# VHH binders against o75319: the designs that were tried, part 160

Target 1, 181 residues: o75319
Amino acid sequence: GNHIPERWKDYLPVGQRMPGTRFIAFKVPLQKSFEKKLAPEECFSPLDLFNKIREQNEELGLIIDLTYTQRYYKPEDLPETVPYLKIFTVGHQVPDDETIFKFKHAVNGFLKENKDNDKLIGVHCTHGLNRTGYLICRYLIDVEGVRPDDAIELFNRCRGHCLERQNYIEDLQNGPIRKNW
Below, E stands for the ipSAE of ESMFold2; O stands for the ipSAE of OpenDDE; V2 stands for 0.75 times the mean of E and O plus 0.25 times the DockQ between their complexes.

## First folded at step 12 (VHH)

Design L26 (framework vhh_4orz_3; at its last look DockQ between E and O 0.38; V2 from the best seeds 0.51)
Fold by ESMFold2, look of step 13:
Structure L26 (fold): chain B 181 residues (1-181), chain A 119 residues (1-119)
Amino acid sequence: as target 1 above (181 residues)
Amino acid sequence: EVQLVESGGGLVQAGGSLRLFCAASGFTFDYYSMAWLRQAPGKRREWVALITSGGETDYADSVKDRFTISRDNAKNTVSLQMNSLKPEDTAIYFCARQDWDFPEGFDYWGQGTQVTVSS
């Protein structure tokens, strides 16, 4: 079905670029078939995503979709051709090492290929918060050497919502650094 | 603690009807989507029906027009009315709560109730 994900309306559609990084986080955009259950001001389509990024004077160079489903929108629904990567990420538990490695590989590949521009990596799960925040922070901690609390604070501020899953927060603050290769 | 307790299972003849109940406790029931899933012998657990916090419903194709999911937020219950039952509907039926943050999955399950449909 085309049911709106629970609490999806409660989250800001798009965050702000995280300063000093190439990341921007957002909730999953919903294709037009979902809109019959939304007021006009509640809509957040793939087109709306790109309009909101442009309003921030930014440009997406990659979308990393962390949802464990393909029902919300298709890459063909994107109004512009932007590289798109699906990383099926199981929620509730801390993402496994294979998922973390895939995310790191994708980010590192993007940074290499885009060293001569300032395009952003857009990352989303369903709400753009817990899975998204975890993987972005895990990257900043493991690859960039950012202190866990600083990574979390930066994500929370720029997303406009705080990370909520305690096991994710605990793993970021006190868990092992994951291998980068 | 979150608890989901199913009841209403039993033996029924093909073509018959049965109504399952799920009693929920330990959480704010009307904030969550709830579902029924089933597992037939030797098969993977499969999705049957879902009802959102707002009362919208969705069904697997195999049960569409025969099964009706409903909820009573005052009693914290989910029900599954099963009509025109077929032997292929034989399974353990589970009540589940959708994980709002990972709606692709369910974070709590009941112990299940057996439904057996004789031909």
Scores: ipSAE 0.657, ipTM 0.836, lowest interface PAE 1.4, mean pLDDT 93
Fold by OpenDDE, second read of step 13:
Structure L26 (fold): chain B 181 residues (1-181), chain A 119 residues (1-119)
Amino acid sequence: as target 1 above (181 residues)
Amino acid sequence: EVQLVESGGGLVQAGGSLRLFCAASGFTFDYYSMAWLRQAPGKRREWVALITSGGETDYADSVKDRFTISRDNAKNTVSLQMNSLKPEDTAIYFCARQDWDFPEGFDYWGQGTQVTVSS
């Protein structure tokens, strides 16, 4: 069934670009079939995502979907000009090294291929917060050498919501650096 | 700690009725969709019924119009009214919390309660 994820309505649809990075986080857009269960002002479709990004005078160059399900929207709902990458990421637990590596590899590949533009890497999980925030912060920490607290603060501020899960926060602050290769 | 405790199972004759209960604790109950699953001997676990936080219900075709799932958010309980029971309904029934960010769409379930329908 097409059920609205729990607490999905509680989060801002789209965050702000993270200064100094190409990252922007947002909650999962929902395909049209979900609209009947939402008030008009609550709707957030793939189309709405792109409209909101444009309103910020930005352009998406890549979407990384971290949700564990494919029921929320289809890649076909996105413009053909924007690559879509699915990284199935289980909720609640710290992503494993393979997931982290996949994410880093995707980001690095994008940056390598998009040196001549300023397109953004859009990242989302269900709420665009915990898994999304962890992996973005993990990248900033492990690859860019950002201090954990700075990365977390930057993400929280730009997303408009704070990372909620203590295990993610603790791993970012005190956990080991993960391999970049 | 998330806990789901099923009760109400037992032996019943074909055509009979049972009502299963699930007591939930350790989380914000009204945020989650809840479900009943069942597993018969030698078979894989299957979804039976689901109820959203808003009270919307869904059923497997095999139990549609016979089973009714309901919830009481004030008591943190989920129930399954099973009518017109058939021998093929024999299984361990599990109460489960739905989360699509987990394999098979559920992150927690109880120990289950045995339902046996005799012919």
Scores: ipSAE 0.520, ipTM 0.780, lowest interface PAE 0.8, mean pLDDT 94
Fold by ESMFold2-Fast, scan of step 12:
Structure L26 (fold): chain B 181 residues (1-181), chain A 119 residues (1-119)
Amino acid sequence: as target 1 above (181 residues)
Amino acid sequence: EVQLVESGGGLVQAGGSLRLFCAASGFTFDYYSMAWLRQAPGKRREWVALITSGGETDYADSVKDRFTISRDNAKNTVSLQMNSLKPEDTAIYFCARQDWDFPEGFDYWGQGTQVTVSS
């Protein structure tokens, strides 16, 4: 279907790079077929994503797509030079350990292969907010040893929007550290 | 508390029509996309139709051109008009509220209403 996701227009297309990390968060890009339902200033295509990141003097080295659908855009709509990884992530509930493990492995693999550059890991769900913020913060807490409140504050500041799901926030603040397999 | 209550189910002959209603309460109805899903005996639950907060609609291929979803925000009601019914449309029909943040999922469901189509 080509209907715009609820509240998608309410969120900033792309956040800023999270200082001290390789992460940048954004909302889902929408392919050309959605543009008939958007004003020119509301458009955020895969091409618009890369233009906005270049405007920040940054470069994407990986896109991690957390949506549980492929209807918003196709991997072929992305530049061939940027790897695309799909992790079908169930929302509403806190992501399960398998999903957390897949995300951590993808990030660790990227960082190991990109030690000699400063390319970013772009992460998005539908709004680039709850699933995106949870998995980035979970990585920072579990792998990088960041304090939960600091990780959440950093994400909120750089995304330009605060995590809204209370169960996600509670798990980040008080839940157990998840170990890799 | 969020409540979704379906009505309008029943027995109908093949080729006939039926209209389902879902009365919603306990939330700001006009801010959410609403959907109908169905589950036939021995089958998995499948999505049938969706209507966005703005009134845009989407349908599963199996019901496209036969079913019409609509909403009345003043009455907090979503409806499903089912035309040219077939025996394979026999199922329990569920009203659901789409999760805005996870639009591939639903966060609240009605109890369901039985639709039986005789050949």
Scores: ipSAE 0.748, ipTM 0.881, lowest interface PAE 0.7, mean pLDDT 94
ESMFold2 (binder alone), look of step 13: mean pLDDT 86; pTM 0.859
OpenDDE, look of step 13: ipSAE 0.459; ipTM 0.749

Design L27 (framework vhh_4orz_3; at its last look DockQ between E and O 0.38; V2 from the best seeds 0.43)
Fold by ESMFold2-Fast, scan of step 12:
Structure L27 (fold): chain B 181 residues (1-181), chain A 119 residues (1-119)
Amino acid sequence: as target 1 above (181 residues)
Amino acid sequence: EVQLVESGGGLVQAGGSLRLFCAASGFTFDYYSMAWLRQAPGKRREWVALITSGGETDYADSVKDRFTISRDNAKNTVSLQMNSLKPEDTAIYFCARQDFDYPEGFDYWGQGTQVTVSS
């Protein structure tokens, strides 16, 4: 499918780095075939993503793609210097434990291998908001011991948009800690 | 509450046409992408057509150039015009609302309407 995903234009392309962490969140980049449906100022290709990160004086070391589709862009559209990880994440419902553990293990592995640099972990779903924010906050709460409300506030502020799904917010605030392997 | 009600299904000869309708209620219709999916006997459910809030359309390769999706925001309806029908199009056809945050999925479905295409 080559249609622009609903509400995609309503969101800021890239947030700010979350201070005290290696995370940066953004909406899904759209490959060249989508550009005929977008004004020049609305375009956000994989190349545009890297340009915007560089303009913040940051560097990506890993991209985690949470979308449940391959239609938006191909891994081959990314520089070979940046690892790409696909975690097919069903939206609407709170991500299951398997998805949460995959995310945590990818983050922990990246941090272990990148302790001598300051490269960022870029995380996105379609809008870079609900699935993205949930998994980043879940990591901060469960692994780094951040208070739920503080994790959510930090994500909202840095993303420039607030988490919208009440079931995700409720699980972050009151749900069980998911222990990683 | 959100409701999607399909109509227009029936029995038709190969090469014929049918027009399906979906009446939507209980939500701000013009805010959502709407879709048609189908499930044939013994097969997985498959996506057929989608129309965005802005009127952009998209189709599965199997129905491209034969089916046309449209919407009427004033009447809260989605339609699927099906031409050049084949026996392989026999299925229950479902109207669905795309999830606002998870555009890869659907959060509400109708009960479906049966389409049977005879050889």
Scores: ipSAE 0.747, ipTM 0.862, lowest interface PAE 1.0, mean pLDDT 94
Fold by ESMFold2, look of step 13:
Structure L27 (fold): chain B 181 residues (1-181), chain A 119 residues (1-119)
Amino acid sequence: as target 1 above (181 residues)
Amino acid sequence: EVQLVESGGGLVQAGGSLRLFCAASGFTFDYYSMAWLRQAPGKRREWVALITSGGETDYADSVKDRFTISRDNAKNTVSLQMNSLKPEDTAIYFCARQDFDYPEGFDYWGQGTQVTVSS
C-alpha cells in the first residue's frame, strides 16, 4: 500500500542543521505515487528534500534511512552522488546495541571521509522524530560527550518538534552510556 | 488501558464464510490504522489486512479478493469478512493496532480468535 503514514502530515518536512554537528533530520520523503493523497503544500518527495536542503545553503553527503520498510521511496530516486544507508530500526522500543553500533559506525565513517568538506548527514525514520532523535542524541551523548538534556534540547529545537516516546527520553536521560569498543 | 477483543471465530467448512469482529477501547480509535494478522499452527504470525484511519485498505496476496476489512469508528470496531475459506486459512486471528510512530509494526494485540476450516 501507498497510504500516507499516520500523522506524517503533522510534522515539518525538514529540520535545521544542528549547530556544532553534521546532522540534519527530516521525515521520510514520499515518492510520487503518494502525492494523489496530498495537497500540493503537503508534498515532500525525494526531490523536495534536496531542494529544501539547498534552500538552507547546505549539502547532503549521506542519507541514513532508519525505516523498517522500503515502500516510501526507492534509493534510485536519490542523486547517485549521495550515499544512502538503510539501517532497519525497530520502533516503539529503544534501539538495540547492534542498531546503535551500526549508526555510530556510519557516522564515524562519514566524518572521517568528509573531514575536508561541510556536507551533512541526513537522518530519517518515518516521522524524523523518535527513532531519528534517539540515535542522533545517543551518538552525541556517547561519542561527543554531550550532556543528555543538552542533546535532547538541541535536537528538539532544530527538528522543530519534541521527542515523543517517553522510553526513549528516559533511556537518553538516565540510562547507561553505551561505550564503543 | 488499550484493549482489543476479537470475536466471531469458529469451525467452518471449506468454501464457507465467517465474519470476525474486534472491539477496541482505551485509546482514540479514529487516529489509528488497524489490522488483522494470523498465526497458523507451527507457523509465524503473518499480516492479513490493514485499514487506515481514513478507511483505505490493503491485503496480503493470499487473501486478496476473498477477505474484506472494514471499520466502524462510531462503535470502535474492526471487522474481517472472510469468504471462500480454505483449510490453509486455519489460524488464530489477531486484531492489532498500528504503532503511532512505527507504522511498520503493531504495538497492541488482542488475545486472538480461532478460525478452523475443514474440508
Scores: ipSAE 0.532, ipTM 0.776, lowest interface PAE 1.9, mean pLDDT 92
Fold by OpenDDE, second read of step 13:
Structure L27 (fold): chain B 181 residues (1-181), chain A 119 residues (1-119)
Amino acid sequence: as target 1 above (181 residues)
Amino acid sequence: EVQLVESGGGLVQAGGSLRLFCAASGFTFDYYSMAWLRQAPGKRREWVALITSGGETDYADSVKDRFTISRDNAKNTVSLQMNSLKPEDTAIYFCARQDFDYPEGFDYWGQGTQVTVSS
């Protein structure tokens, strides 16, 4: 069935671009079949995502989907001009080194190929908060040398919601740097 | 802390009926789909029945038309009415919370309740 994720309605659909980065975070868009379970003002489809990004005078260049399921929307629901990358990421747990590496690799690849534009890397999990925030912050910390607290603050401010899970926060603040290759 | 506590299991003869109960706590119950799983000796755990937060139901083919899953959001309970029980229904039955961000689609389940159907 088309189960609406727990607390999905409580989060802003789309955050703001993180200044100094190419990242923007958002909650998972839901395909049309979910609309029957939502009030009109609660609906957030792939189309709505792109409209909201446009309203911010931004353009998505890549979508990284961190959800563990594929039931929320289909890659075919996205414009063909925007590549879609799925990184199955288990909820609640700190992503493993492989997942972290996959994310970093994808981001670095995008940046390498998109030096001539200002397109954004859209990242989402279910709520676009915890897994999303962790991996973005992990990248900023490990690759760009940002201080953990600065990365977390930046993400929280731009997303409009704060990272909630202590294990993620603790790992970002005090955990080891993960390899970048 | 999320808790799921199953009850209602027991010994019953083939053709008999049982009603299982699951008491849920530690989370917003009506936000989640709930399910019953079962595991027979030497076999892998299998999905039996599911009920969405909205009350929609689904069943494994092996139990369809014999089992009925229901929920009471006011009491934070899930029930499984099992009719026309067969020996092959013998298993430990688990109440589970559905979460698609976890492998197998469930993140929590109880300790289970034993259901034994004799020939």
Scores: ipSAE 0.452, ipTM 0.742, lowest interface PAE 1.0, mean pLDDT 94
ESMFold2 (binder alone), look of step 13: mean pLDDT 86; pTM 0.868
OpenDDE, look of step 13: ipSAE 0.372; ipTM 0.706

Design L28 (framework vhh_4orz_3; at its last look DockQ between E and O 0.06; V2 from the best seeds 0.00; counts 0 for: pae O 4.8 > 2, placed apart)
Fold by ESMFold2, look of step 13:
Structure L28 (fold): chain B 181 residues (1-181), chain A 119 residues (1-119)
Amino acid sequence: as target 1 above (181 residues)
Amino acid sequence: EVQLVESGGGLVQAGGSLRLFCAASGFTFDYYSMAWLRQAPGKRREWVALITSGGETDYADSVKDRFTISRDNAKNTVSLQMNSLKPEDTAIYFCARQYWDYPEGFDYWGQGTQVTVSS
C-alpha cells in the first residue's frame, strides 16, 4: 500500500542537530508514490530530507532506519550515496537487548570511522519520535553517561516533539543500564 | 475495555455480495486506523483492507476493486462491502485496530464473522 501512515502528518519532518552529539532525528521520508495523497506542503521525500539537512548546514553520514517495513522508501531513492542501515524495531514495546545492541554497535562504528569529519547520524522510525527517541536516549545514557532526564529533554527539544510512549520514558528513567556490547 | 464486534457474515454463492459490520467501543474511535483481516481454514491471518482516521483506504491486491471499506465515526463502526465473491474469499473476517504509535501492526481484533462462498 500507498496509504499515509496514521499521524505522520502531525510531526515536523526533521529535527535539529542534538548539540554535543552526532544525532539528528526525522520522520520517515515517503517515496514519490505517496505524493498523490499529500498536499504539496505535506510532502517529505528522500530528496526533501537531504535539502532540509543541507539548509541546516549539516551533512548525513549514516541513516539508521528503525521501521518494521520497507514500504516507505528504498535506499536507492536517496539523492546521494550514504551508508544506510535497517534495524527492524518493534514499536509498541521497549526495544529488546538485541535491538539496542545493534543500534549501539552501528553508532560506535560510525563514530570511529567518522572521527575526522562532522557528519551526522540520521535516525528515524515512522514518526521519528518514540522508537527513535528511545534508542538515541538509550545510547546517550548507557554509552555517554548522560542523565536520563537530560537525554530525554535534549531529544525532545531538538526533535520538536516530546516522547509520547510512557513505557519508553519509564524504562529510560528507571530501567537498568544496558550492557549490550 | 476495547471491544470490536463483527457481524454480517454468512453463506453466499460465488459472484454474490455481502456487507460486514464492526461495532467498536472502549476507545476514542476516530483517533485510530481500522482494518479488516481474514483467516482461511488452516491458514495464517492476512490483511484485507484498511481505512485511516481521515478516511484514506488501502486494499490487498487480491480484493482490490471488489471490496470497499468505510467507516462511520459518529456510530463507531467500520464496514466492508464485498462484491464478486470467490470461493477463495471463504474465511473468518476480523475487524482490527492499528496501534496508535506503530502503524506496522494491529493490537485488538474481535471474535470474527464467518464468510463462506460456495460454488
Scores: ipSAE 0.243, ipTM 0.648, lowest interface PAE 4.5, mean pLDDT 90
Fold by ESMFold2-Fast, scan of step 12:
Structure L28 (fold): chain B 181 residues (1-181), chain A 119 residues (1-119)
Amino acid sequence: as target 1 above (181 residues)
Amino acid sequence: EVQLVESGGGLVQAGGSLRLFCAASGFTFDYYSMAWLRQAPGKRREWVALITSGGETDYADSVKDRFTISRDNAKNTVSLQMNSLKPEDTAIYFCARQYWDYPEGFDYWGQGTQVTVSS
């Protein structure tokens, strides 16, 4: 499929690093074959992603791709120095405990291996909003002990867009802490 | 509340044509991408065609250049023009509404319409 995802153009390409964390969120990069459907200022390729992160004086050390497809870009489109992890995450419903566990394990492993640098964990779904925001906030709440409303506010501010799925927000605010270790 | 109703299926000889229709109600039709999927006997359900809210179209390789998806926002209808039909196109065809933030998933489906292509 080569169509642009619905509403993809409505969202900022890359947010800012979430202060006090190693997270940065962005919408899915689109490989060059999509550029014929985009104005120059709308393009957001894997190369554009790395350029925008460098413009913020940041460096990616890991990309976690939460999309349930491989059509948007290939891991080979990324620099070989940046690890890529695919976690096929079903949208609309709250991610299950296994998905949450995989995400937490990947983040903890990265942090353990990157104690001596300040490289970022880049997380994206299609829009870098609902699945992305849920899993980042779930990690901050469950592992780092951040208050749910503070985690959500931090994500919203740094992403530049607010989490939109009410069932995700409700689970973060009132759901149980998942102990997946 | 949300309802999708397919029509236009039937029996056709290989090489023939059929046009499927999907009447949508209960939501703001022009805000959503709409799709056609099909399920052949003994096979998994597969995506066939999609049309975005902006009118961009996309097709599975198996139907490219033979099928055309279109929409009429004034009538809340999405249609699928199927040309040069093959026996392999025999399936139940479903109209579906796409999740905007999870484009690989669909939140509402019609009941389906049977298409049978004989050789």
Scores: ipSAE 0.756, ipTM 0.880, lowest interface PAE 0.8, mean pLDDT 94
Fold by OpenDDE, second read of step 13:
Structure L28 (fold): chain B 181 residues (1-181), chain A 119 residues (1-119)
Amino acid sequence: as target 1 above (181 residues)
Amino acid sequence: EVQLVESGGGLVQAGGSLRLFCAASGFTFDYYSMAWLRQAPGKRREWVALITSGGETDYADSVKDRFTISRDNAKNTVSLQMNSLKPEDTAIYFCARQYWDYPEGFDYWGQGTQVTVSS
């Protein structure tokens, strides 16, 4: 059956927009088939995602899915007006340069094409925390020139949860800048 | 019933090569990402290589550039080409189906095949 990811319930469904950016992080929404294993208040579907974003008076312009599976929901579960990008990203280890580049490229492309609006880039992994936080912070650090500690603090505060994995934190704080090809 | 059957393991000298095979049955193979896992004596099981339903691959740092994962959807098989083998690669290797996101996402695996690399 459809098992709920471990600790998935422990995390806030959706964070807040990161001030000064177009980023918002959230945990993975789960398709309807998962609802039978959840209390009503625990449910977080693609539809719920958009409702929660709307409640914040925001609008999603892009969803970047970093999970390494396609079982949680389908792109078809999203509105057609919101593009969906899958970047398969293995958990626990620091994303490789290719993954980082793919993420940066996607973000830059979106920003280039969406200069006339204020739509958000929604980013999620399973919990919308570690992989998500790393790549967002990596972008802010490498592309926007944000100080690593400031990026991390900003993400943590807006997500409502702190990055947990030390290898990600260490790489953000002390690792090399990655190429912006 | 989901079944995964590994084969191809054996004893090889350091620097040698092996090719592992996995035959999958009992599920829609092309809907799932597949992986190779391994467990060395006294160590926890770890993922080695992943291949998505779309053919995208990823590898553990320890095996990058040495191992290659592939799949044949027509035959419901997954393979692992292992080159430049090292003694530290010695382990039981498992073929695994990824249903969920890593690392919790492996829901089925076979009995495994023993790979032993001698110095």
Scores: ipSAE 0.028, ipTM 0.449, lowest interface PAE 3.2, mean pLDDT 92
ESMFold2 (binder alone), look of step 13: mean pLDDT 84; pTM 0.848
OpenDDE, look of step 13: ipSAE 0.025; ipTM 0.347

Design L29 (framework vhh_4orz_3)
Fold by ESMFold2-Fast, scan of step 12:
Structure L29 (fold): chain B 181 residues (1-181), chain A 119 residues (1-119)
Amino acid sequence: as target 1 above (181 residues)
Amino acid sequence: EVQLVESGGGLVQAGGSLRLFCAASGFTFDYYSMAWLRQAPGKRREWVALITSGGETDYADSVKDRFTISRDNAKNTVSLQMNSLKPEDTAIYFCARQNWDYPEGFDYWGQGTQVTVSS
């Protein structure tokens, strides 16, 4: 399939680094085959992603891809110097505990290996909003002890778009802390 | 309540044409991508065609240039024009609504309409 994913054009390509963290969120980059369906100013390829991160004086050290597809871009489209991790997540329902723990493990591992640098963890789903925002906020709440409303506000401000999925917001605000093993 | 109701299926000879319709209700139709998937006996459902809220279309390679998906937002319908039908197109055809924040998946399906193509 090479159709542009629904609502993808409605969102900013890349947010800002979330201050006090190593996270940056963005929407899914689309490989060259999608560009025939996009105006030049709408293009957001893997190359465009790295250019935009560099323009913010930041550097990616890890990309976590939460999409439930491989049609948008290939890991081979990314620089060899940046590790890529795929975590298949089903949208609309709150990610399950296995998915949450996998995300936490990947983040914790990156932070341990990157104590001596300031490289970022880039996280995206299709829109870089609901699944992305949920998992980042869940990490901040459960691991770093951030208040739920503060985590959500920080994500919304830095992404430039507010979390939209009410069941995700409700789980972040009132749901149980998922203890890592 | 979201409802998707398919119609237009039937028996047709190889090389013939059929037009399928899906009547949608219970949601703001204009905001959603709509799709057709099919399931042959003993097989898993396979995606056939999709039309976005903005009217962009996409097709599985097996039906490209033979099938055309379209929508009528005033009537809350999506249709599939099937030309040059082959025996291997025989399947139950399902109308589906794409999830709004998870475009990789579908959240509602119709009951399906049977298409049978004889050789």
Scores: ipSAE 0.648, ipTM 0.833, lowest interface PAE 1.3, mean pLDDT 93

